# VHH binders against WD repeat-containing protein 86 (WDR86): the designs that were tried, part 7

Target 1, 376 residues: WD repeat-containing protein 86 (WDR86), of Homo sapiens (Human) (q86ti4)
Amino acid sequence: MGGGGSALRVCADHRGGINWLSLSPDGQRLLTGSEDGTARLWSTADGQCCALLQGHESYVTFCQLEDEAAFTCSADCTIRRWDVLTGQCLQVYRGHTSIVNRILVANNQLFSSSYDRTARVWSVDKGQMSREFRGHRNCVLTLAYSAPWDLPSTPCAEEAAAGGLLVTGSTDGTAKVWQVASGCCHQTLRGHTGAVLCLVLDTPGHTAFTGSTDATIRAWDILSGEQLRVFREHRGSVICLELVNRLVYSGSADRTVKCWLADTGECVRTFTAHRRNVSALKYHAGTLFTGSGDACARAFDAQSGELRRVFRGHTFIINCIQVHGQVLYTASHDGALRLWDVRGLRGAPRPPPPMRSLSRLFSNKVGCAAAPLQPA

## First folded at step 19 (VHH; from i1 with Q110R)

Design h2a
Fold by ESMFold2, look of step 21:
Structure h2a (fold): chain B 376 residues (1-376), chain A 122 residues (1-122)
Amino acid sequence: as target 1 above (376 residues)
Amino acid sequence: EVQLVESGGGLVQPGGSLRLSCAASGFTFDDYWMSWVRQAPGKGLEWVATISEDGSETDYVDSVKGRFTISRDNAKKSLYLQMNSLRAEDTAVYYCAREPEYYFGWDNFRKRGQGTLVTVSS
């Protein structure tokens, strides 16, 4: 297997696009969820498919892999938990009435967001919904969880944050902060003029960063609801965010990645090389990895901004990337999972073209209406 | 209700030409970038070409540069692909696709037609 342009492995077993890729915490397994209505488990050691997870009645939208269980959600309105050793479906989580867009497993709790305008928390073991978070006026796209120990230790903050906080982002242009223990909406984060597409929390869980179709990123204090900063230099939808060491990295439909100082809002670097939207980001050990609609992944030196490598081979948009050890994993709507050796990132990168990344690639209109509920 | 209807596919000899058309309705066609995406038998989806909302920018996968031309007519709400110097590897179902509204994986190829088959063989 070689570095410099070729994949270590091409895993093409899915019969449809791969919508999401999740790596186990111990780095031994991968989980892919697909348009073909299945998920698959893979060994990172040899790239072999270890299990086919069948049961969903429509495409798998998202997935999350834990050490002993896999979780998938689907346009069939369900979430499923699977045993990673046997591939058996252990639990079906029912209650959503439309597409389940995202899930998150944290502290033995399962959170979900849906086009039915709700988020929910479920008992992982019993399969029962324990709370419904209702109040968004349109689809709930993304979510993040702030555990109680991540908040400032003051009497008022501890009392407000008891039981943890869920933060949700919606096509209604707001984010909301929910008290998990009570189900009550604590704050509504207003300011975006378009859909909230992506959301990350800082390490203490005090500050939320939201990216939007309005081409801005906004930072918020999740307890007070105060808008702390607006990041305004992107010229298209902000699709993905990564927080690293008080830096914000953002990928956009304007074909760039930008790096910002989280505390001041100053844009300190723009990474150009992409011919399409930047839909995936991952920072790892001084390297910034990107996935793009131009079917290429890229590695940049995060400090200098220099392009170190272009990973060519996919034929359609890369929806998700992961990095573990010395391997980059890319998942694409071409149906393939690819594994790339990243040990050889040192050396001379391809020179960037002299062009500015000023070209507008995507312009979309975003409606305020709810997504239609699907049958079955 | 978004509708995209492809036409113009068929059987053609290597070196021949075809022009694919896509009729769009149910959305404001002039506001969206449009793409052609193809799927060869037994293969995954492959992006072929993209055109901006006003036609001022185009881009192509390297294997078709110089042979294929994407164009649009916003008055007719139509997207076109002129395919010249066709090769056997161009055999595929060709889809007309609109840009996604949201960028969360499964939405990246949702607004598309049913496809038109192009077969290049003798």
Scores: ipSAE 0.710, ipTM 0.889, lowest interface PAE 1.3, mean pLDDT 87
Fold by OpenDDE, look of step 21:
Structure h2a (fold): chain B 376 residues (1-376), chain A 122 residues (1-122)
Amino acid sequence: as target 1 above (376 residues)
Amino acid sequence: EVQLVESGGGLVQPGGSLRLSCAASGFTFDDYWMSWVRQAPGKGLEWVATISEDGSETDYVDSVKGRFTISRDNAKKSLYLQMNSLRAEDTAVYYCAREPEYYFGWDNFRKRGQGTLVTVSS
């Protein structure tokens, strides 16, 4: 009965709920975005707030921390780039006409999705909008980017591959694949009967996985637009997805997490323990970490499905979780960032499967009974 | 426009009881899970109770279990919170909230009313 260990640290400096947290690539810093209209940079070493990022005129919806810069987006319809050392706002990206829901930084480009029914790409350095992706009939929620070098060099695809592909999910029930260079819609992925809430890409396979309010996950070929498979076992909205080693993990409003074989669509495991919706999940080193509307985080053995630990302390929904090293980070709408020690959750290295002694295979001495040559 | 209007708050002595009400409008009430949340002075938001769209399922924060009861009347588009055995720690502004549709961080419980103040004091 793993003692619900106390948090290592509670960071409660935000004056509103935390909507998202982002971990720096080096794992040394965290960025939180909050309902209070601010973002905060934190040191992972001691949990101290390093910088207060002030400037948004409304709540911060999402954030992404890079090595040299922090990015925030907001209900004020803007995106901001911040200096991670000084906390100063370096750039304001203006152009969206409604809530900016998600941002993604890749290949020195800033991608954004908005309730204005558009996605956009911006030059990080220049602050200028390079392309607008218009075509969704409703809010654009989620986005993913496939870099040009991850795309097959098909001659026709070369021009199309220039700049990569942006995949967007929308409340209109569709996902769209966009050519970043041209701004043109390459494919419309149709099949969901509800909003597309989450999206992950398998870049080497050019497969998109979408989760929806229709309680399904769908796999798509992003080049052809073909639906490859449907995952139909959830009984509630699929809220979050993670792809790890050809396994798809899905968190749902049905209070479960499911593990699926990406290639077949077979559900291989269901994780049950949450009392409310699963709002966040993160796989790390054989452990599946989950956050929920029940204000708890949990750690499961990813292979066995066994609940290993419950992290109690938050008083509201956990919106986002991150894991680095031996520390779990949870951000909640209660306004707190909590740090948890996750040492000891690493499943004992499974003893190497007993070397099946290959010795037994050789004993089939097929006694070639030499049939006696009957003398002529 | 989604509207939620809380009522029933007030001053009560420890051990006392209150019944909070929430009137909902501007959306299909019976399609949504509903919750009560509260905010104590100087603290963050705290989840209190949730009820399913048809009232068949309820859940509570541990600190209020056995003391509070969430209920709903879909015909009246109303949500209720019966609070018994009130404690000083229950002092807060109580909000009626619609469960988030998309469960994004910033969408969580955004649809809530102005709240009603409950003060538990001797």
Scores: ipSAE 0.619, ipTM 0.853, lowest interface PAE 0.9, mean pLDDT 90

## First folded at step 21 (VHH; from i1 with Q110K)

Design k14
Fold by OpenDDE, look of step 21:
Structure k14 (fold): chain B 376 residues (1-376), chain A 122 residues (1-122)
Amino acid sequence: as target 1 above (376 residues)
Amino acid sequence: EVQLVESGGGLVQPGGSLRLSCAASGFTFDDYWMSWVRQAPGKGLEWVATISEDGSETDYVDSVKGRFTISRDNAKKSLYLQMNSLRAEDTAVYYCAREPEYYFGWDNFKKRGQGTLVTVSS
């Protein structure tokens, strides 16, 4: 009965629920966005708040922490860039006409999705909108970006690859693939019968995985627009996805997490310890960490599916999970960020793959019986 | 527009009982799971109880198990919370909330009422 270890630290400085948690690339800082209209920067070393980011006029929906800047988006229809050292607002990106749901920073570009049915790309430095992606019939929820160098150099793809591809998911039941350079819709991925809630890309394979309220995951070729596979075992909305080593992990409103082979669509494992929806997933070093509407986080052995630990302490849904080193970070709608020690959860070192004894290859001395040359 | 109106809160002594009600309008009530959440003074939001769209499934936070009962009347578009054996720790503003459609980030529990105050005091 793994002792529900107490949190190492509870950071309860927000005055509203925390909607998202972002870890810096170096793992030294955390960024939280909250219902209180603020974001906070935290040190991972001691859990201290380093900066209060004030400026949004409504709740912060999403945030992303980069090395040199923090980004937040809000229900006030704006995106803000912040100095990570001073906490000062450096830039306000204006143009959306409804709630900004998600943002993604890549290649010095800022991508955003909104309830205004558009996605947009901005120059990070200039603060100007470079492209608007218009075509969804309803809210744009999720987005992913594939860089040009991750795309196959097919002649037709070269023009299409200029600037990369943006993939968006919408409440209209579709995902769309956009050429970032032109702003044109390259493909409309049709097949879901519900909202597309989550999206992950396998860039080397040029495959998108979408999760939907229709309880399915679908794999797509983002270039051709072809649906490759449908994953049909969940009984509730697929809320979150993570792709790790050709395994797709999915969290669902059906209270389960499933592990799928990306290539075949076969469900190889189901994790069934949650009492409520699975809202967050994070794979780390053989352990699958999950957050749930039951206000608990859990650690599972990713290979065996065994529940290793339950992290209790939050009083509301855990919206986001991050892991760095030996610390689990959970952000909840209860307004708290919690830090947990995850030492000892390391799965048994995979026994080294059995050295295929090279010995058996040599033995088939096929004795070429020299057929005796019959004397002429 | 989604409207949720809580009622039934008040002052009660420890060990007492209250029944909270929530009137729902502006959406198809029987299509949604419903929840009670609460916020104690100076604390964050706390989940209390959830009920499925048809009432066949219920769940509770551990601290209220055996004391609280969530129920619904879909014909009346109403949600209820029967609270028995009330404790000082149950003092909070109680909110009726529609479960989110997408269960991600800020969309969680945005559709809730203004709340009703429950004060448990000697």
Scores: ipSAE 0.778, ipTM 0.910, lowest interface PAE 0.6, mean pLDDT 91
Fold by ESMFold2, look of step 22:
Structure k14 (fold): chain B 376 residues (1-376), chain A 122 residues (1-122)
Amino acid sequence: as target 1 above (376 residues)
Amino acid sequence: EVQLVESGGGLVQPGGSLRLSCAASGFTFDDYWMSWVRQAPGKGLEWVATISEDGSETDYVDSVKGRFTISRDNAKKSLYLQMNSLRAEDTAVYYCAREPEYYFGWDNFKKRGQGTLVTVSS
């Protein structure tokens, strides 16, 4: 391996590719969901598998770990909630009629998206579907949520905004904004000429950023439905996005990552080194971490663009990465979870943005890595 | 719908050669990049080689460069892997895989065949 050294630990218990990786909010546990139809809980302290979550009848497509519960969704059309201490399945959420692609637990609600062309919200505790969001003409791929307290007060449709807004992205080339309390479609965000693969919200603001197979990123006002900006320069599908203050980072099938000014659309940096698509992104403390179809993860200095380290060892595409403390976690279709020491990769202090925001910024992101179109 | 059928595996001595074939159906073969991936006993999936839709661009994992050649015949809707100078570490089940349209994690390389076993032993 290059100057990056060997992994701290290789966790190879899964008998199929790992599709997603989630860290608990307190950083003490990891959850992996796998092509082998299982999920696994891991301790971050020693890297040991502490539970095997069996019950799904097909691929575990996505997962989210909370402190007390693990959530998984599957190509078996179900979502499951699991006790993190015992591994016992506590609840099965049934209703979707095709692959459940993503889930999001937020504001004591469970949201899901599916190839059945719907998104749904469920009562976490009771297992009942509260609302169905129907209107997309094709698969619903990604979703994001703005809580009511993260939205500006408006006099129109006040009771409809009380439950917050769900934003969905679809292979039909649109994103849609849904009023969670009513189930009604508030806006349809039209402009993309290809599937919407990834989505991130700038909260407590009301701007959504969408990435697409049409090689563009678009910014939208989710309240008015207005397209605010188009970010062009990628030469392939935009697979993943991360919003960091007023900077947008995008990973693409064109084998690059780009950094953009969110407010103007100007591309200010391109990161090159990947031999394949960039499937995963995570910004952490001045360092930009990437996962790629070339089976390598990488660390770049975010300000200078300098490649600092290449993490070699995986044998197939890295589907998901996470960073917590001094550890990079990588999950791959090779079936391994790898933990890497990233001490000493602290970047230079990030310069302030040209316009300092007075508002606190929350990045409510779902789907850090999406399944994009082929490399450019 | 999408079907990929691998063939050509078998037992071979170290230093020997095999040619793997993959018959594709249920999709427009000419529009997709194609790959070979393999799984050694007790190991995870390993990407081996990729070829562009028209065959003009190829790439290989470092351990097989110079020994393996990926090719395709779009008229026959077939993908091939010529494996020369085989080594014991090449023992694996070899899968023909279509590159994904949208590159979603769980959907990445899900479109693959049942595989063909290659065993390299003396």
Scores: ipSAE 0.547, ipTM 0.828, lowest interface PAE 2.1, mean pLDDT 86

## First folded at step 22 (VHH)

Design k31r (from h2a with D31K)
Fold by OpenDDE, last read:
Structure k31r (fold): chain B 376 residues (1-376), chain A 122 residues (1-122)
Amino acid sequence: as target 1 above (376 residues)
Amino acid sequence: EVQLVESGGGLVQPGGSLRLSCAASGFTFDKYWMSWVRQAPGKGLEWVATISEDGSETDYVDSVKGRFTISRDNAKKSLYLQMNSLRAEDTAVYYCAREPEYYFGWDNFRKRGQGTLVTVSS
């Protein structure tokens, strides 16, 4: 009966569901975006709200917290940059004509995807759109960015990747690879028969993994556009992906998480125990954390697949999870951010397998039976 | 456009029963899982019950297990919630909701009705 540990802290200051949770790079702050049209900054030390970010005219869909600034995007078709100390809006990025679904800040650039069928890149400081990526036939959902220095130094890649590569996923069933410098579509990744819901890049960013409503994960070479492999075993939409040490973790509407070998496509483990869809994944220090539509978070031993703990307390779907140190953060559509102690989930370090004392192999003293010298 | 219209709410005494109905239109009803969610005064949203597309699977929040029954009639494009042994803590606005298509945070349960108020009071 795994004692559902009580939350360390419940932060229920939002007046609507929390759609996304972002952790600062230093792990000291959290940013939540909510259905109430606001975002909130929180201290990880005590769970206190440090700032209310008010200004969006509709619900906040996504957010990203950087060291220097907070970023939010909204159904009001805008992106906002905020001062992390004062909570003041510093910049409004205008140009999208529909819901902004995702944002990504990288290499001093702001990337955005929208239901207006475009992705865009903005100058963070100037607030001006530098490029529009037009070509998807339907809504752009997810984003990933590969920096120029992570791309192979091939002459062809250098020209194409002077500003890096943006990878987008869309409801049109495709992912696209864009040259950020030129704005040109480098590759169209075709193969999914449903919407591309999630996307992750490997390190250094040559391979993309896409999850789709067609219940498959696909691996792609983003330079050549070649489909490398298809991961087939889920029975529902692939909602979220996490890539860790050449293992792909996938959360699905089929109520399972699967672990795959990135290189072979083999499913090596299935995590069960969810009553509804898996909505969020986070790997941390040998533990796989999950959020679910059943309003519970869970901790699994990533290697054995064993359920270690269930975190109960939310009353609605957990939309996002973060982990830092010994604390799990869960954000739910019930409007609450919860903090959980995850100490003790580290299985006792399995004693190193007993060093099989190599000593026993050497004792084959081949007793040289001295042949008796027959007396001449 | 997806439309969900809840009905059947009202005032009931503790221990009483109500049956909520939801009329669905604007989408292929029999292709979606459906849910009831509720919001008590001053509280966040709470999941109550879910039913599969063909009605073969159901699930409930623990607090309503054995008291509430979710059902559907695909021919009538209708969702139902039979509520028995009602308690004061069941007081809430009840919403009929379609399960999300893309399962994004902001997409979750966005397709819901205006709700129907259930008040359990002596």
Scores: ipSAE 0.865, ipTM 0.946, lowest interface PAE 0.5, mean pLDDT 92
Fold by OpenDDE, look of step 22:
Structure k31r (fold): chain B 376 residues (1-376), chain A 122 residues (1-122)
Amino acid sequence: as target 1 above (376 residues)
Amino acid sequence: EVQLVESGGGLVQPGGSLRLSCAASGFTFDKYWMSWVRQAPGKGLEWVATISEDGSETDYVDSVKGRFTISRDNAKKSLYLQMNSLRAEDTAVYYCAREPEYYFGWDNFRKRGQGTLVTVSS
């Protein structure tokens, strides 16, 4: 009877639903973006709000917390950079003409996707747009970045190498690979018959995995544009993806999470327990954590697929989850951030299967019973 | 444009009953799951009930199970919430909401009406 663990802390200071949660690289701070048009910085140590980030004129859609700065994007068509200590707005990035859906900070560059059908890259420090990526026929939803040093030193990669590659997913059913330095579309990844909702890159960033409303996951070579694999077992939209080593985890509107071999596309495990769509997932130390539209988070043993714990307390969909150390963080459209103790969920390391002592094989002493030579 | 218009709210005594209605327009109603959500004064949004596109599946928050019934009439493009045995805790603005298309954070239940106020008071 897995005791529904009470939340360690409930942070309910937002006046609207929380759309996204970002953990600092050091795990000491959290950033939340909300429907109330604000973002909040939180201490992970005590769950206290450290700063209120006010300035957006509409709801915050996404956020990313870095070491020295926080970044938010909004339906007000802007991106903002914030000082993490003072909470002051340092920079406003203007240029998008519709909802900014996602942002990514990498290599001192800020990437953004928007409903204006563009992706953009900005200089973090100067606040200027460096490149606009035009070509999608509909809203750009998701994005991922592959750094130049992660790309194979192929002649074609050398030209791409100066700025890396941006991969975008769109409601037009395509993903696009962009050369960041030139702004040119390198590849259009065609195959999905629905919107591309989520996207992850492998390390070193050669393969993209896309999830779609067509209920499929697809693997792509981002340099050649070749579709490598199609994962076809979900019965609803693929909402979220996580790549852990050679395993792809996918959350779906079909209320399941699936684990796939990245190399073969084989589904090795299905996690069932949610009553509604799986909206978020996070793998941590052998445990798969999930958030759902049923307002619950769950912990599964990633190897066995067994449900270990249900985290109950939210009253609306969990939009985002993070895990650091022994704490699960859940952000919900109910306006609350909740902290949960996840200690004890680590299945006892199964003792390594007893090394079958190979010793017994060799003892076939074929006793050559020397038949006594009967004396003639 | 998606339009959702709630009605049927009002003042009711504890133990009483109300039936909420929602008129939907601007989209293919029978292709979407629909939900009721509510917001009590000073509280965040709370999910109440969901119904599948054909009405074959329903789900409820635990606090309303056995008391509330969600239903739909696809021909009339209408969603309903029958509320029985109402309690003070059920006091809230009730919203009819279309299930999200993309299921990412800020898109969740954005397509909802203006709401109808239900007040349960002695």
Scores: ipSAE 0.763, ipTM 0.902, lowest interface PAE 0.6, mean pLDDT 91
Fold by ESMFold2, last read:
Structure k31r (fold): chain B 376 residues (1-376), chain A 122 residues (1-122)
Amino acid sequence: as target 1 above (376 residues)
Amino acid sequence: EVQLVESGGGLVQPGGSLRLSCAASGFTFDKYWMSWVRQAPGKGLEWVATISEDGSETDYVDSVKGRFTISRDNAKKSLYLQMNSLRAEDTAVYYCAREPEYYFGWDNFRKRGQGTLVTVSS
């Protein structure tokens, strides 16, 4: 239960669904990638479109925004880098032979995954591929990167960690760990009986968490390849994951979000309210935000599990959400980007429900002051 | 290859009725949730109705609840939308859609038909 309100702003410039939304590190800009084959840059201050990024020859699948450059990938088999001030295409990264599904810019490297069964790393500045990661027997859907400084420096791990490690998830039911410097496959993480849809790494990263169409999450040691835990309570595909300290949050096609203790695999809370799959998830400042196929976003109190607000206004699937400051951003297949004010609560608090013993790690003793009432 | 073919659209007076059909092929029909999604001229996509694999669970956008009925016949691999008490705001292209397999944003409306136009005017 929770009252919905109108959005602070509705940005309807795209002529097709918005597939992904990325926020700049400084919080000043947003990047959207769309079914209309374009990307757009937006100001977070006023919600105005600042640039139209034209050049892709098919729909934009994913995007990542940095302070001075925007990156997009597409079903046209290319990745593009754009100047955020002028909107001009600065570089085209060619080589993939099918849909580029995901990209990641980290450590001055560009990583990509594709339906061509490969992942690749590229020089950002020179535009050329530096490594191809070949070995998956089917589409590479997702990826994550562990930098060299996040890994141990033991003799065996030091060679494996040189240049960092790339972790990939595939429709072949495996994840793989790759040595970026050599291009060699270090480990194959076997256990899933369905596609590996989502993947997060711990910080600093020896442990990978994978979510799958087989309705499980699995935890792995990426150095040894050992399966550490299996999380089996979901009743549908695990679509998205978020790791917050030692908690794992998972969104699923079973219409729930679950919270798990990363170290034990115990499910400590289930969030119910969604009428369709939960495909977007963000934890921010004690609040769990969700986006769903029922065209609604929602905010829950992460500690108590209480539904605090429902954000109604979109007319079709929410594909992506972001939270910055006191604004929730939602991007939908209805073609709209919506900005929502999340600054305050109104009304009396409910008593907290009982929680499992480890949930006390999330009672923030430093931040025990009551939230300000609105208006100030 | 997934194929979905809508039919049954046309011109109808306000208050009238129409039945949309969708013929499915190229996938295991009874393993997937199915939906109707519409797009009015110049407007964004709007979800209309959804039905579970076996037909036991249905849901509708509030504006059509009580007027529209979604149904399926798994033996005929067909999806239907019975539209009663039609209004001018129901004018749109109606699409039959299958749930995505991998839940990426770009995949969420990929398995759909070409649409059938429903026009409600006097």
Scores: ipSAE 0.696, ipTM 0.883, lowest interface PAE 1.4, mean pLDDT 87

